# VH-VL binders against q96il0: the designs that were tried, part 176

Target 1, 167 residues: q96il0
Amino acid sequence: APERGAERRDTAPSGVSRFCPPRKSCHDWIGPPDKYSNLRPVHFYIPENESPLEQKLRKLRQETQEWNQQFWANQNLTFSKEKEEFIHSRLKTKGLGLRTESGQKATLNAEEMADFYKEFLSKNFQKHMYYNRDWYKRNFAITFFMGKVALERIWNKLKQKQKKRSN
Below, E stands for the ipSAE of ESMFold2; O stands for the ipSAE of OpenDDE; V2 stands for 0.75 times the mean of E and O plus 0.25 times the DockQ between their complexes.

## First folded at step 6 (VH-VL)

Design da4 (framework fv_ebronucimab; at its last look DockQ between E and O 0.63; V2 from the best seeds 0.75)
Fold by ESMFold2, look of step 6:
Structure da4 (fold): chain C 167 residues (1-167), chain A 120 residues (1-120), chain B 111 residues (1-111)
Amino acid sequence: as target 1 above (167 residues)
Amino acid sequence: EVQLVESGGGLVQPGRSLRLSCAASGFTFYSYGMNWVRQAPGKGLEWVSYISSSGGSTEYADSVQGRFTISRDNGKNSLYLQMNSLRAEDTALYFCAKDYEYGSWSFDYWGQGTMVTVSS
Amino acid sequence: QSELTQPRSVSGSPGQSVTISCTGTSSNIGAGYDVHWYQQHPGKAPKLLISDNSNRPSGVPDRFSGSKSGNTASLTISGLQAEDEADYYCQSYDSSLDAYVFGTGTDVTVL
């Protein structure tokens, strides 16, 4: 499905794409990249006889997707805003306008822009370290539940195979 | 250290509204789901509502569905419960509670609670 | 019914073991949902004692143990101490209600 780029009035807390999978899908779906996070959302299938483990895994994956999209959407906006502010502040300090004589946005030289990128990374180092910790915690949990669900499904197939042989 | 501090409780007449707040600190608030749990005087615990870490999913006990609204502001590390059309049966000490480990569906840190009394 | 059933009270002498039962239905514990346990001293907030049937969070003494079988979960306090006098609640999830559910609570008295 094509990415929907309606940016006005979509700046509310929801950062998730409005992708709509087929009504009777029996599989997870991967939608187009979200405009704000640039991540592809997954639409999770809910089987009619979902086990408690399957439910936990599905909800954990859904929440982790939403958490990740919200973090990066906020970081992308913060980065863009602070970059623009840095450029404007440095142009003002140099006594230069925000636009060139041709009307294009004025820029800073490569060394000054490198200073911004280093400053931004250093300023946000602790935040990204906590994000990475929480990301690893979430992905370890997801992997653990994926393993438990896989074993549950194998066990159920073995029970079904055993019952057929006893018929 | 993890801290959860509820506020906004008080004495209120039936049919009126009240908004509870919970201020969180000592953990990455935006990474965890949050809950409201209440306890009527001399009674047991009753789960009231849940909100996911991003705020994208909410759940409510049948007894409060349609009357209460849970919300959060991850920029302010704050959890809220808007309580409308209050009834005498809503009288309780209201706790905010943090989800434990991912996928556990249990609550590891609780605030001390804020008391809501609904009486004429 | 939405609540998990616990005995109203249990008592024991210091050093003895007590067990608190938590009985659910086929839509919660019987469906396979995990059971968690909380301790609440008078006038205090609840504290998580046991998660996921038998896991002890950091700082919980090993005299607390949990188990689950069928529709019933159990919390056992071995080597009962005076500080264990408190209310204890079980908690699970109910698929028919799409809701978290708590037990009725058990008052533990140390004689």
Scores: ipSAE 0.727, ipTM 0.894, lowest interface PAE 1.0, mean pLDDT 86
Fold by OpenDDE, look of step 6:
Structure da4 (fold): chain C 167 residues (1-167), chain A 120 residues (1-120), chain B 111 residues (1-111)
Amino acid sequence: as target 1 above (167 residues)
Amino acid sequence: EVQLVESGGGLVQPGRSLRLSCAASGFTFYSYGMNWVRQAPGKGLEWVSYISSSGGSTEYADSVQGRFTISRDNGKNSLYLQMNSLRAEDTALYFCAKDYEYGSWSFDYWGQGTMVTVSS
Amino acid sequence: QSELTQPRSVSGSPGQSVTISCTGTSSNIGAGYDVHWYQQHPGKAPKLLISDNSNRPSGVPDRFSGSKSGNTASLTISGLQAEDEADYYCQSYDSSLDAYVFGTGTDVTVL
C-alpha cells in the first residue's frame, strides 16, 4: 500500500514580521505589509511606568494583532493554493496547457473565476463567520479596556493636581 | 461542552525529555490563549507556561525557562509542552488550562491533568 | 517564587460565613493587578470561582464573593455548605517575575 505522503499542510510560517523598531522609540510603530497576510504589523510601545491596566490593554492588542495576522496569512495561502488548483483543473478539462503560446501563464475568464470565488466563499463561510465573531469580541474588549485606561489616566492626573495644590 | 484532555505523562529519569499533549474540544481553540499549570504532590498550583492564540507569543516561569517549550497546532486543536532536562522538582500533575475572557488573565477550563514523575 | 500568601486552613460550620485572605506585594496585588480565585476538590481539576477581583463566572453560586483592597484580596463564602470543603487558591500577575502567580492555597473545612 503506497504510503500516502502526509500532505505537509503548508502552515504559514509563524514568522511574526520581525519588524523591530528603534530601541529608543517612545511611540507605536507600524511596519510594512506582511508578505503573507498583507496586514501591517504594529509594534506597541511599552511605557516605563505602565499600569497593570495599560499592560493588559497592550497585551490584548498585541495578541489580537498576531491572531489577525495568522488568520489572514493562512487564508491567503489557502486561497492562492485553491485558486491555482482550480485554474489548472479547468485548463486541463478544456484541453489547454498551463502556458499560452507566448509562454505566459494561461488564465481563465472572469466568468469562470466568478465560479471559483463563489465556491471558495461558500466553502469558507463558517470560517469567516467565526473570524468575524471573534474579531468583534476582541475589538469590543480592546475598546472597553481603552475606556478604562482613559479613566485611570484622568484620575491619576486629578490626583497629581490635588497633591500639587496641597503642597 | 469544553473539554481538555492531557496526555504524555509518565515516569522518567532526571535529564530526560518528555512531551505532553492536550487535546481541546467544545470551543474555538485558535481564539484563546492556552496555559500549562502544574501541581506537585500535596503542593499548590504553579503556572508553567503560556502561549497566545496564534502561537506568536510564549511565556515561561523562571523555573522552566530554557528547558520547556510550549507550542500549539490550531489545526489539530492541540497544545504541547516539550520538557527537556527534567529534574526531580518537575514532578507534578500537569494541567492544560484555557484563558478566560479577553483581557482576563484567568483560566476558566482545566483538564484533569497528566502526571509526570521524575525519579532516578 | 513570590507566592501570594494565604492562610493554611479555614474552618466553619454549615450556614456560616468564612473569609479567605490572599496577601500579595507591591509587584502583584499591590501594583493593581487583578486577583482570581479557584476551587479545587481532592483529585479534581481547579475550577474558576472569581475572576477580576469580584466577577462570578456563569454557574458559580452567589454565596461566593471576591474583593480587593490594597495588597490583599479576599474570598468570602457565605452560607457554607458541605460541598464547599476544598482547597482554594488565589491567582494574580507579578510584574517583577513577568509571570502568573498563585497563592499558597487554603484548605477549607466544614465542621
Scores: ipSAE 0.855, ipTM 0.952, lowest interface PAE 0.5, mean pLDDT 92
ESMFold2 (binder alone), look of step 6: mean pLDDT 92; pTM 0.934

Design da5 (framework fv_ebronucimab; at its last look DockQ between E and O 0.34; V2 from the best seeds 0.65)
Fold by ESMFold2, look of step 6:
Structure da5 (fold): chain C 167 residues (1-167), chain A 120 residues (1-120), chain B 111 residues (1-111)
Amino acid sequence: as target 1 above (167 residues)
Amino acid sequence: EVQLVESGGGLVQPGRSLRLSCAASGFTFSSYGMNWVRQAPGKGLEWVSYISSSGGSTEYADSVQGRFTISRDNGKNSLYLQMNSLRAEDTALYFCAKDFEYGEWSFDYWGQGTMVTVSS
Amino acid sequence: QSELTQPRSVSGSPGQSVTISCTGTSSNIGAGYDVHWYQQHPGKAPKLLISDNSNRPSGVPDRFSGSKSGNTASLTISGLQAEDEADYYCQSYDSSLDAYVFGTGTDVTVL
């Protein structure tokens, strides 16, 4: 999961201070909704003194976001294509045109569309089941690493406190 | 149950190209990052390249940067390595390897490898 | 080169304990990156033996154990058996290379 060359200017402490650039802040940043997935991407901050655990957590969150974006972009595309194909197929079977007399795109009623939704859900059930399982596994892993990072930061604070008292 | 099968190895002259394939089964391929690792005859393991589960992120060892391209087709459960400008030093058994658990930077399943020999 | 250093070979009698060292630098193990271990029998693919310094994946016998301290990780095989005769590799991450890095490998012989 680590990404070589991922916008890391300094992989070790070298005296370079933390920066808060306009497009690369000192904090995580949430971007606008992605056109295809309709999800808002998180742009992750990379501190100059990132620990190995912090790096693992950041890369896991980045990779999980990419995975999630790809899944929903593909599902949204598939849903839209299959919905339109279903509507056209049913209109053709009824001998109806694709447009009304007013020039508007012809549609099916709610009862007719229920057949599409049932078919789509049934066809995609296993794919969504595996997605949900992997989504929970990823979130458990993220939570686990968040806990480890929190403990690491507490230990670093305690070490500084103990060094002060022992001098 | 997890199975990784490499193919596309062979004998090739220096400066030529070769494309390796890895067919995956027994797990949700699109959920895991994938790697190529090579082993020269009588030598140790050397990591070559990584690709994220979505294909959105790639990494390369310095020794192959600019010459090799990793890719994947999640629709076909397949991983690829395009190897250009091959050198004698690229002679090795090439393994396809799956990332272990999420956030673990280790490889739990490996294929049997495909042999690439670069020789005049 | 940023390879992790391992002894070239180690041997032991059946039932004995054997320890394989894996020594890195301040850019890999010394920076705090985890160490993983692989077993490779002749003509076979590597198999994950230990992950995250000391975790045993399912199906790995409990006679295999790992630890890490400072720049050095260790794999211990207690109760050595004939089937443990193989090559063993450690692996970590190197921040200066932005790359995964393997150890030089250790040939374990069972006498």
Scores: ipSAE 0.646, ipTM 0.860, lowest interface PAE 1.5, mean pLDDT 85
Fold by OpenDDE, look of step 6:
Structure da5 (fold): chain C 167 residues (1-167), chain A 120 residues (1-120), chain B 111 residues (1-111)
Amino acid sequence: as target 1 above (167 residues)
Amino acid sequence: EVQLVESGGGLVQPGRSLRLSCAASGFTFSSYGMNWVRQAPGKGLEWVSYISSSGGSTEYADSVQGRFTISRDNGKNSLYLQMNSLRAEDTALYFCAKDFEYGEWSFDYWGQGTMVTVSS
Amino acid sequence: QSELTQPRSVSGSPGQSVTISCTGTSSNIGAGYDVHWYQQHPGKAPKLLISDNSNRPSGVPDRFSGSKSGNTASLTISGLQAEDEADYYCQSYDSSLDAYVFGTGTDVTVL
């Protein structure tokens, strides 16, 4: 029995966004859409006097971004693969070739593709539910930390003003 | 229930390589950062390495930098530690540790550890 | 690696309160990074006792409490019980090392 070659699940390369902002930048940068995830990566600025709370927020944002990038990169790859397989299967069933007489890639009609989308969404429903849950948890945490950082900054400004009044 | 099970430990000679594995269950593995922490016999805890939930970011202690590589397979709920150029000082019980909630830099669940002994 | 400094051992009688100190530097506890505490029984994995200086995870008895002031964090065990005999480790983050750091550990003995 021929050893069915372990289909190397083409994991989307951990696309480290090659986007490098200028070294002298004092703000966050948004890169072009990633070719796999279609999400725009954000490069977060690191302040010289970053507080531990700011650092936690930054790292959480970065991790969340990476998590999103990886999820959508994989999802898009899976979608593209399954879409192509669906098209090929349907064309074959119809006795049609993969290419038209004009040499163009044969496509299915909108109704047939609607069936694919429905099936794909149904199949991936649970995955999307888990994604959404985690997405909300992450964003809630980020928002919470943003609030804490804002309070910390206000407090630090007040302390500085008091010190200036005392001198 | 959250479970972390380490494996791959053993006796190795200095300069050799070893790969540790950690099998995770009872939680959404892909949602959390993971860590390796080690404990030399009769000694305290030492953080070794961190990997983000997606695997996009990794961090290492200076003591293992350039020699160890942390990785993960979220599809298999598995964490790995490739240890190269092993030294006698790497002898320790190696724990897999899960990050606590988002934004908290603590470890809420630990495995029982796998023992790595580096000796000539 | 810069370890957080803990007393080697602390002892107390059943029902008493004991406090374990964890002293850091300006690059970790003194920089404002949170301190976490772990309990480790012999031959067992560490267990998280206190997160974020004073937060108790679910299942941790209320007799365990954490505090932080300046460069020092403290774990207090009130109403010491025989089951509390274990090693205790503080943990934080060090900005100079860009790494997690643990304390030297404290052996708690119940007399």
Scores: ipSAE 0.848, ipTM 0.947, lowest interface PAE 0.6, mean pLDDT 92
ESMFold2 (binder alone), look of step 6: mean pLDDT 92; pTM 0.936

Design da6 (framework fv_ebronucimab; at its last look DockQ between E and O 0.39; V2 from the best seeds 0.66)
Fold by OpenDDE, look of step 6:
Structure da6 (fold): chain C 167 residues (1-167), chain A 120 residues (1-120), chain B 111 residues (1-111)
Amino acid sequence: as target 1 above (167 residues)
Amino acid sequence: EVQLVESGGGLVQPGRSLRLSCAASGFTFYSYGMNWVRQAPGKGLEWVSYISSSGGSTEYADSVQGRFTISRDNGKNSLYLQMNSLRAEDTALYFCAKGYEFGDWAFDIWGQGTMVTVSS
Amino acid sequence: QSELTQPRSVSGSPGQSVTISCTGTSSNIGAGYDVHWYQQHPGKAPKLLISDNSNRPSGVPDRFSGSKSGNTASLTISGLQAEDEADYYCQSYDSSLDAYVFGTGTDVTVL
């Protein structure tokens, strides 16, 4: 019985974007698009006197980014794989080779590809729904914490002004 | 129903390794950060490790830093704790704990725990 | 690891109110990190009672309330019932340790 080679599911390496911002940067940095997710990673600045609320916000943003990167990396890989399989299957059914006479990769027409896209979207509909739900929840939370941080900063500034007036 | 079920606990000798597993059900596992918390017999709760929803970020208590590794398989709704170089002080009931809402650093769902005993 | 300090035990009669204190330091509760509370019955997993100092999750009775002031958080159990006999733990975050921290735990006894 031939040993069914365990298809190593090429899990997208958790490729921590090798983008390292300058150590002395006081700002958030945006890296180049990730090769798998096509999303630009953001490196969040860590203030020296980061408040607990600011820290929560930063960590939530970071986690959300990582979550988003992983989702799209996996989705893009799945999409690419299934697309290729679909093309190969259809070409085979048509009695066509994988390469044209000119040596180019054989492709399907727009109508045939439309069927693939419809099927792919249908198959992944629930996954996308859950993604969207989670995306909205995360962004709502982020926005809420951004508001709280803004209020905290305003309050701290007001306290400092009062202290300066009292001295 | 939301549930966490720990497994993999047992009796081990000092210096040995053990791998704990936690199976999650009833919620979107990949959406939440996960934690391990332990409780030594007759003692309080001690946080052990955290892993982000994507697995991209991990944190460890100083007591286990360099010895324990937290990981997750979101496709299997599973959380893991690889414990190396086990010590007697690692003897505890180990709980899998789900992070609460986004931005909250509380644990809303707990498993029943799996017992790890490190003894010569 | 720096633990949050709780009284070892608190007791009360049915219908009374009891308060459990959780005292931290300038690197955790005093730094402004939120406090969470858990109830643990013997041989059971902990249950979240209070999140974010005073937020009560669904299913938690209104007799449980949380507050925070300075470096101290408090859990108040009003109208103490027999089923409230359990261990109670506060939890927060410590910036100096970059870790979650639990309190030493309080045994609540109903007399």
Scores: ipSAE 0.781, ipTM 0.916, lowest interface PAE 0.7, mean pLDDT 92
Fold by ESMFold2, look of step 6:
Structure da6 (fold): chain C 167 residues (1-167), chain A 120 residues (1-120), chain B 111 residues (1-111)
Amino acid sequence: as target 1 above (167 residues)
Amino acid sequence: EVQLVESGGGLVQPGRSLRLSCAASGFTFYSYGMNWVRQAPGKGLEWVSYISSSGGSTEYADSVQGRFTISRDNGKNSLYLQMNSLRAEDTALYFCAKGYEFGDWAFDIWGQGTMVTVSS
Amino acid sequence: QSELTQPRSVSGSPGQSVTISCTGTSSNIGAGYDVHWYQQHPGKAPKLLISDNSNRPSGVPDRFSGSKSGNTASLTISGLQAEDEADYYCQSYDSSLDAYVFGTGTDVTVL
């Protein structure tokens, strides 16, 4: 397998949002929030002698991050689009324009907006339930593989110490 | 009921293109990685391509690298395989297959396959 | 294009046990990659029998078991039944190919 670079966590500046970590690193890195999902990506380190188990864990963590970012990017976009459509529809029903006299976007009062929030939550309840189920399944798998990797590393270190002592 | 249904197979001449589709139902398609696996007549199974749940990662067998493109549309619960520059060796029954559990590199749900025949 | 070696055929009488070997190389099973097993009846799609060397997915009878040691994995069918007559494939990952690899396949016959 080809080696792939990773970015260090411990070199991240105080304000992580603007830092571009080094091209190669021996640690995972946390980057600034993604524009669309508003989630912080992790840049995963690839160890020199990555075992099959370590490779599975790394790929699972990467794919879970991408899965999570895509879900929330889509939900954020859907929320914004449906909110504007709801406001636009209610304003047209009332015979009002999309802009106030000052040129700002016209909005609805808090009680009218509460109707939107109720509709949105009800409409997306099942989708969020399935997302939560899959999120827990993914986090259980990640935790399980992290434990297996930790045990593998301990065993390898003990094997090296046994060999060193016996020689 | 969990189902994968392939379509788009057919008889095609060498050098031409074909696009396979796989329609998924009965599970959260957007959460799982998907694969194409093929089986030449009378022969064993050969993995073709992988795509991650988001579509952000793809992998290809060396025999198809650069000629085939895997893609997915999570809004339509659909998986695709664009096959360009087809060769006689690509003749096979093509299955779409779902990744088993998260972090598992096994395939638990398979379609019945769509036949691609490349012959002059 | 299969990389993993399996016996061409194995046979047994109803109620007996059969074992199918799957032998790889240092770039796949020997490197430590897990092995998965599939059953394929004639004219049908493969079905996952065993994942991660020995895990039995829900709905798979407990007469199917798997193990792995060194470069070799094994699928054992205990209490052989007529419906077990099928082709069986092992599968792993190969780091030198960066690809999933299947075994050559084993035809199981129930006498």
Scores: ipSAE 0.708, ipTM 0.878, lowest interface PAE 1.0, mean pLDDT 86
ESMFold2 (binder alone), look of step 6: mean pLDDT 92; pTM 0.942

Design da7 (framework fv_ebronucimab; at its last look DockQ between E and O 0.56; V2 from the best seeds 0.60)
Fold by ESMFold2, look of step 6:
Order: C-alpha cells, then structure tokens, then sequence
Structure da7 (fold): chain C 167 residues (1-167), chain A 120 residues (1-120), chain B 111 residues (1-111)
C-alpha cells in the first residue's frame, strides 16, 4: 500500500500553521500539499550539533521524500493524460463530441469511469509493485536509523546527566 | 547483474568542455544516488560529485565546484557529468559509482571508467 | 580536499595476517562517520570490500575484516593469498567539506 503522508508533528502551537517556520526552529515542519504530487513536504530541522547518525537519518528522510514526490507527480500526470484519452475514446465510440453545446467538457458517469480506474490500475501494476518494494526498503532503513538515533540520544542524555551529578 | 557503462571521454585542450555519460542497468536506477569518482594516472581515488536519486540534491568536490555539473535522466537510466573549463589536473579515469543500500554511504558498484585527457 | 592517511605499502607472506590503517581527523572518522574499504586490482575498477566499518558484503571472503576506533579504522587480511595483491582504499565522509573522502591508498604485496 502506497503511503501519501509526510512526517509531521502530532500537534502544533496555536497559529503556527499560518506563518513560515521560525528562524531558530528545533522541530520538523509540514508544509502545504505540493501542487503536482499532492503530498505534504516535511521541512527538516538541522540542529547545530547534528551527529553523523542524525545526518544520515535526515538525508535518508529528505531523499525518500524527494523520491516519493517525484513518483506521485509523474503518476498524476500519467493519470490525467490517460483519463482524458479514455474519455475521448468512449465519447467518440458513443458518437459524442468532446464538448457539450454549452462549451463544457463532456464527461462520463461514475460507472463508466470505474472502467477507466480499473484499466489504469492494471496498466500500472508493475510500476506500483516496484514502488512498493522500494517504499518498504526505505521504510525499513528509516526505522533502523530512527532506532539508532533514539539510542544515541538516550546515551548522550545519560552522559550529560551523569556529568552534571558528578560536578 | 548491475552494470554501469561510462562513455564520452577523450583528449581535449585546456579550457574546453566535455560531457560524460553513464548508462545503468540491472537495478532500479531511480532508487539510488549516483556518484562520479576519478583516478589520475598512477594516483589514488578522488570523489568528484554526487546526485540524489530524484536529482533534487547535488554535491561537488571543491576542486570542480562551479566547473562541473552532475545530472541524471531517470527515464533513460542515465547519469551525466558536464565538465567545463577543463584543466590539466582534471586528467583522470572517471568512474560512475552507485550508492550502496539506503543509509550506508558507500559505493557498491562501479563502472570500468572513461578516460579524460586534458593536454595542450 | 582532505584525505585519509594510509601506509604507502604493506607486505606479507602467504598465510600471514596483515593490517592496513586508515587515519582521519575530527571532521571525518573522529566525528563518528563510518569507514568503507575498496579493493582495486591493476587496471580494474574498485570493488567494495567492507562497508560500515566491519560489514562484509556477500561474496567477500571471511578472511577480510574491518574495525574502527577513535580516528583510525583498520582492515585486516587473515590468511593472505596471492589474489589479495592489490591496492586498498578507505573512504568516509567529511563534515567540514560536506564531501566523501578517500584514503591515500595502500599497495598490498604478497611475498
């Protein structure tokens, strides 16, 4: 199953969604849906003292977002083109023009459009299989590095707490 | 089964331009970052440039920044290096290298390289 | 750009153990970035030998092992064989350059 989500915080302070991220934000930010992919991009925070593991995780998440945005942007273009071609072909078979007498685009009903959706899925099955495989590989890697970063942060917090008590 | 085939190398005069290509097969090209690495005759390896899987991010070694441009065409499974303002010190065998599995930051497959010679 | 320091050459007899060092700085190996190793036979492309300090890719003999401590990584070849005669390069990432960096290379000779 394709995932059309972005990394996000569970909640934000009141009003944060109405302005640009603060200059010194220490949190990731979720932006509006991209016009072409319809996915919400994550604006990743880069801490001043980012560790090598944190950098690897951040770059992997950024690269995965880029990859995902590109896939769905391309699929949206393909979907739109094939949808218009399907409608044109079916209207022509029915002896109808591409536009009504009022100049509006002629369309098909929902039952007729269901045939298009089934055909589109069938034609793009292999492409989505490759996408799903790569999505799972990426998700596994991200989860693995998230775990390593979490352990690193716990260790650093314990070291800092131990130093404070020793002073 | 992974194959990387470089082309476009040759003999050129200083100050001229050259464009290298790398044809990829045997893996999902659009899923991996790609690199150029060079080796001057009788010398060691030097990383030249990186491009992310989508092409959205690029990085360059200081020695080539501003002169070289890395790009890719995921529809053609091809990686490119546009080399402008070539200098004698750019003379090297240029390898195309695939990023390893996600998050490992190593180069698991290399082409055999294409030779670029910059000489008067 | 900075490079990681390796000995120019290392030699050993068949069956012996040899170790190649790779020394970096506080902006690369010393910062905690992983080290990878490549083998290059004359006239051939490099081949990934060790990834992530100690991980051995499939097809690499178990006589090759890697480790990292502080600013230094090491590649060890236990039970040296004639086919191991090649150049060996370490590689890491440097945060000050925002770049991949290679070692100076080590020529391994089998006596």
Amino acid sequence: as target 1 above (167 residues)
Amino acid sequence: EVQLVESGGGLVQPGRSLRLSCAASGFTFSSYGMNWVRQAPGKGLEWVSYISSSGGSTEYADSVQGRFTISRDNGKNSLYLQMNSLRAEDTALYFCAKDHEYGLWSFDYWGQGTMVTVSS
Amino acid sequence: QSELTQPRSVSGSPGQSVTISCTGTSSNIGAGYDVHWYQQHPGKAPKLLISDNSNRPSGVPDRFSGSKSGNTASLTISGLQAEDEADYYCQSYDSSLDAYVFGTGTDVTVL
Scores: ipSAE 0.578, ipTM 0.836, lowest interface PAE 1.9, mean pLDDT 85
Fold by OpenDDE, look of step 6:
Structure da7 (fold): chain C 167 residues (1-167), chain A 120 residues (1-120), chain B 111 residues (1-111)
Amino acid sequence: as target 1 above (167 residues)
Amino acid sequence: EVQLVESGGGLVQPGRSLRLSCAASGFTFSSYGMNWVRQAPGKGLEWVSYISSSGGSTEYADSVQGRFTISRDNGKNSLYLQMNSLRAEDTALYFCAKDHEYGLWSFDYWGQGTMVTVSS
Amino acid sequence: QSELTQPRSVSGSPGQSVTISCTGTSSNIGAGYDVHWYQQHPGKAPKLLISDNSNRPSGVPDRFSGSKSGNTASLTISGLQAEDEADYYCQSYDSSLDAYVFGTGTDVTVL
């Protein structure tokens, strides 16, 4: 009985982009596009005197970024896999090899690929709908907290000015 | 309706390992952070661990740091807690708790808990 | 682990108002972190009562109210009912521990 090689499901390594910003940076850093998600990771700056509200915002942004990275990494992997399977199946049906006479990977024409894209989008429509819904909810929350942080900063500045006037 | 169902609890000896599971339903599991909270018999609530929606970030209470590992499988809507080097003080009812809406550091839904007893 | 301090027990008659205090430190409530409240009946899972100091989730009666001032948060139960007999826990975040922290819990008894 041939040992069915356990297909190592290449789980996209939860590889936090090893992009480490300089320690002395007082700014958010944007890394290169992730190889799986193709999204640029952001390293958020942590102020020395970070308020609880600022911290909450930062953590929400970070969590949202991670969520987004994972979604697209998985989606891209699924897409690539299904695309390859589709190409192979169509070539086989046509009696064509996986490689051309020149040794290049055989490809399908644009019309055939359009069918794949349509089918893929249809199959993943609900998933994309849920993603979009959650994306909007997250961004709305982020925007809301950004507003709160802005107000907090304004208030703190005003209090400092009042104290300086009283002394 | 949101449901969280814990399992995997039991009686274990000190130094042994146990793995808890939490099955989630009724919401988009992959969109929310998840937590473990425990309650020793006749005692209060103690936060144990947190994992982000993607699983990319994890946090632990000092009492379990280095011994416990939180993980999740979003494809199975499941949360896990690997507990190693168990101690008598780890005896508790362990709850799976869902993060509230985005940006809120509260727990809006809880499971019924699974009992872990560590005794010689 | 640093716990938020709650009274061990609070009692009241039906229809009365009772208040549960939750006292923290400069690294949690005093630092400005939000306080959340949970109700736990015997043998049941905790239920979120108040989030973000004063926000009531859907399904929570308006007789429950939360407030925060300085390093102390308060849960007030107005018009106390028999079903309110339970344990109540406050919860916040502690920056020194980088962890969620719960209160010691308060047993509310309806006389």
Scores: ipSAE 0.652, ipTM 0.861, lowest interface PAE 0.8, mean pLDDT 90
ESMFold2 (binder alone), look of step 6: mean pLDDT 92; pTM 0.938

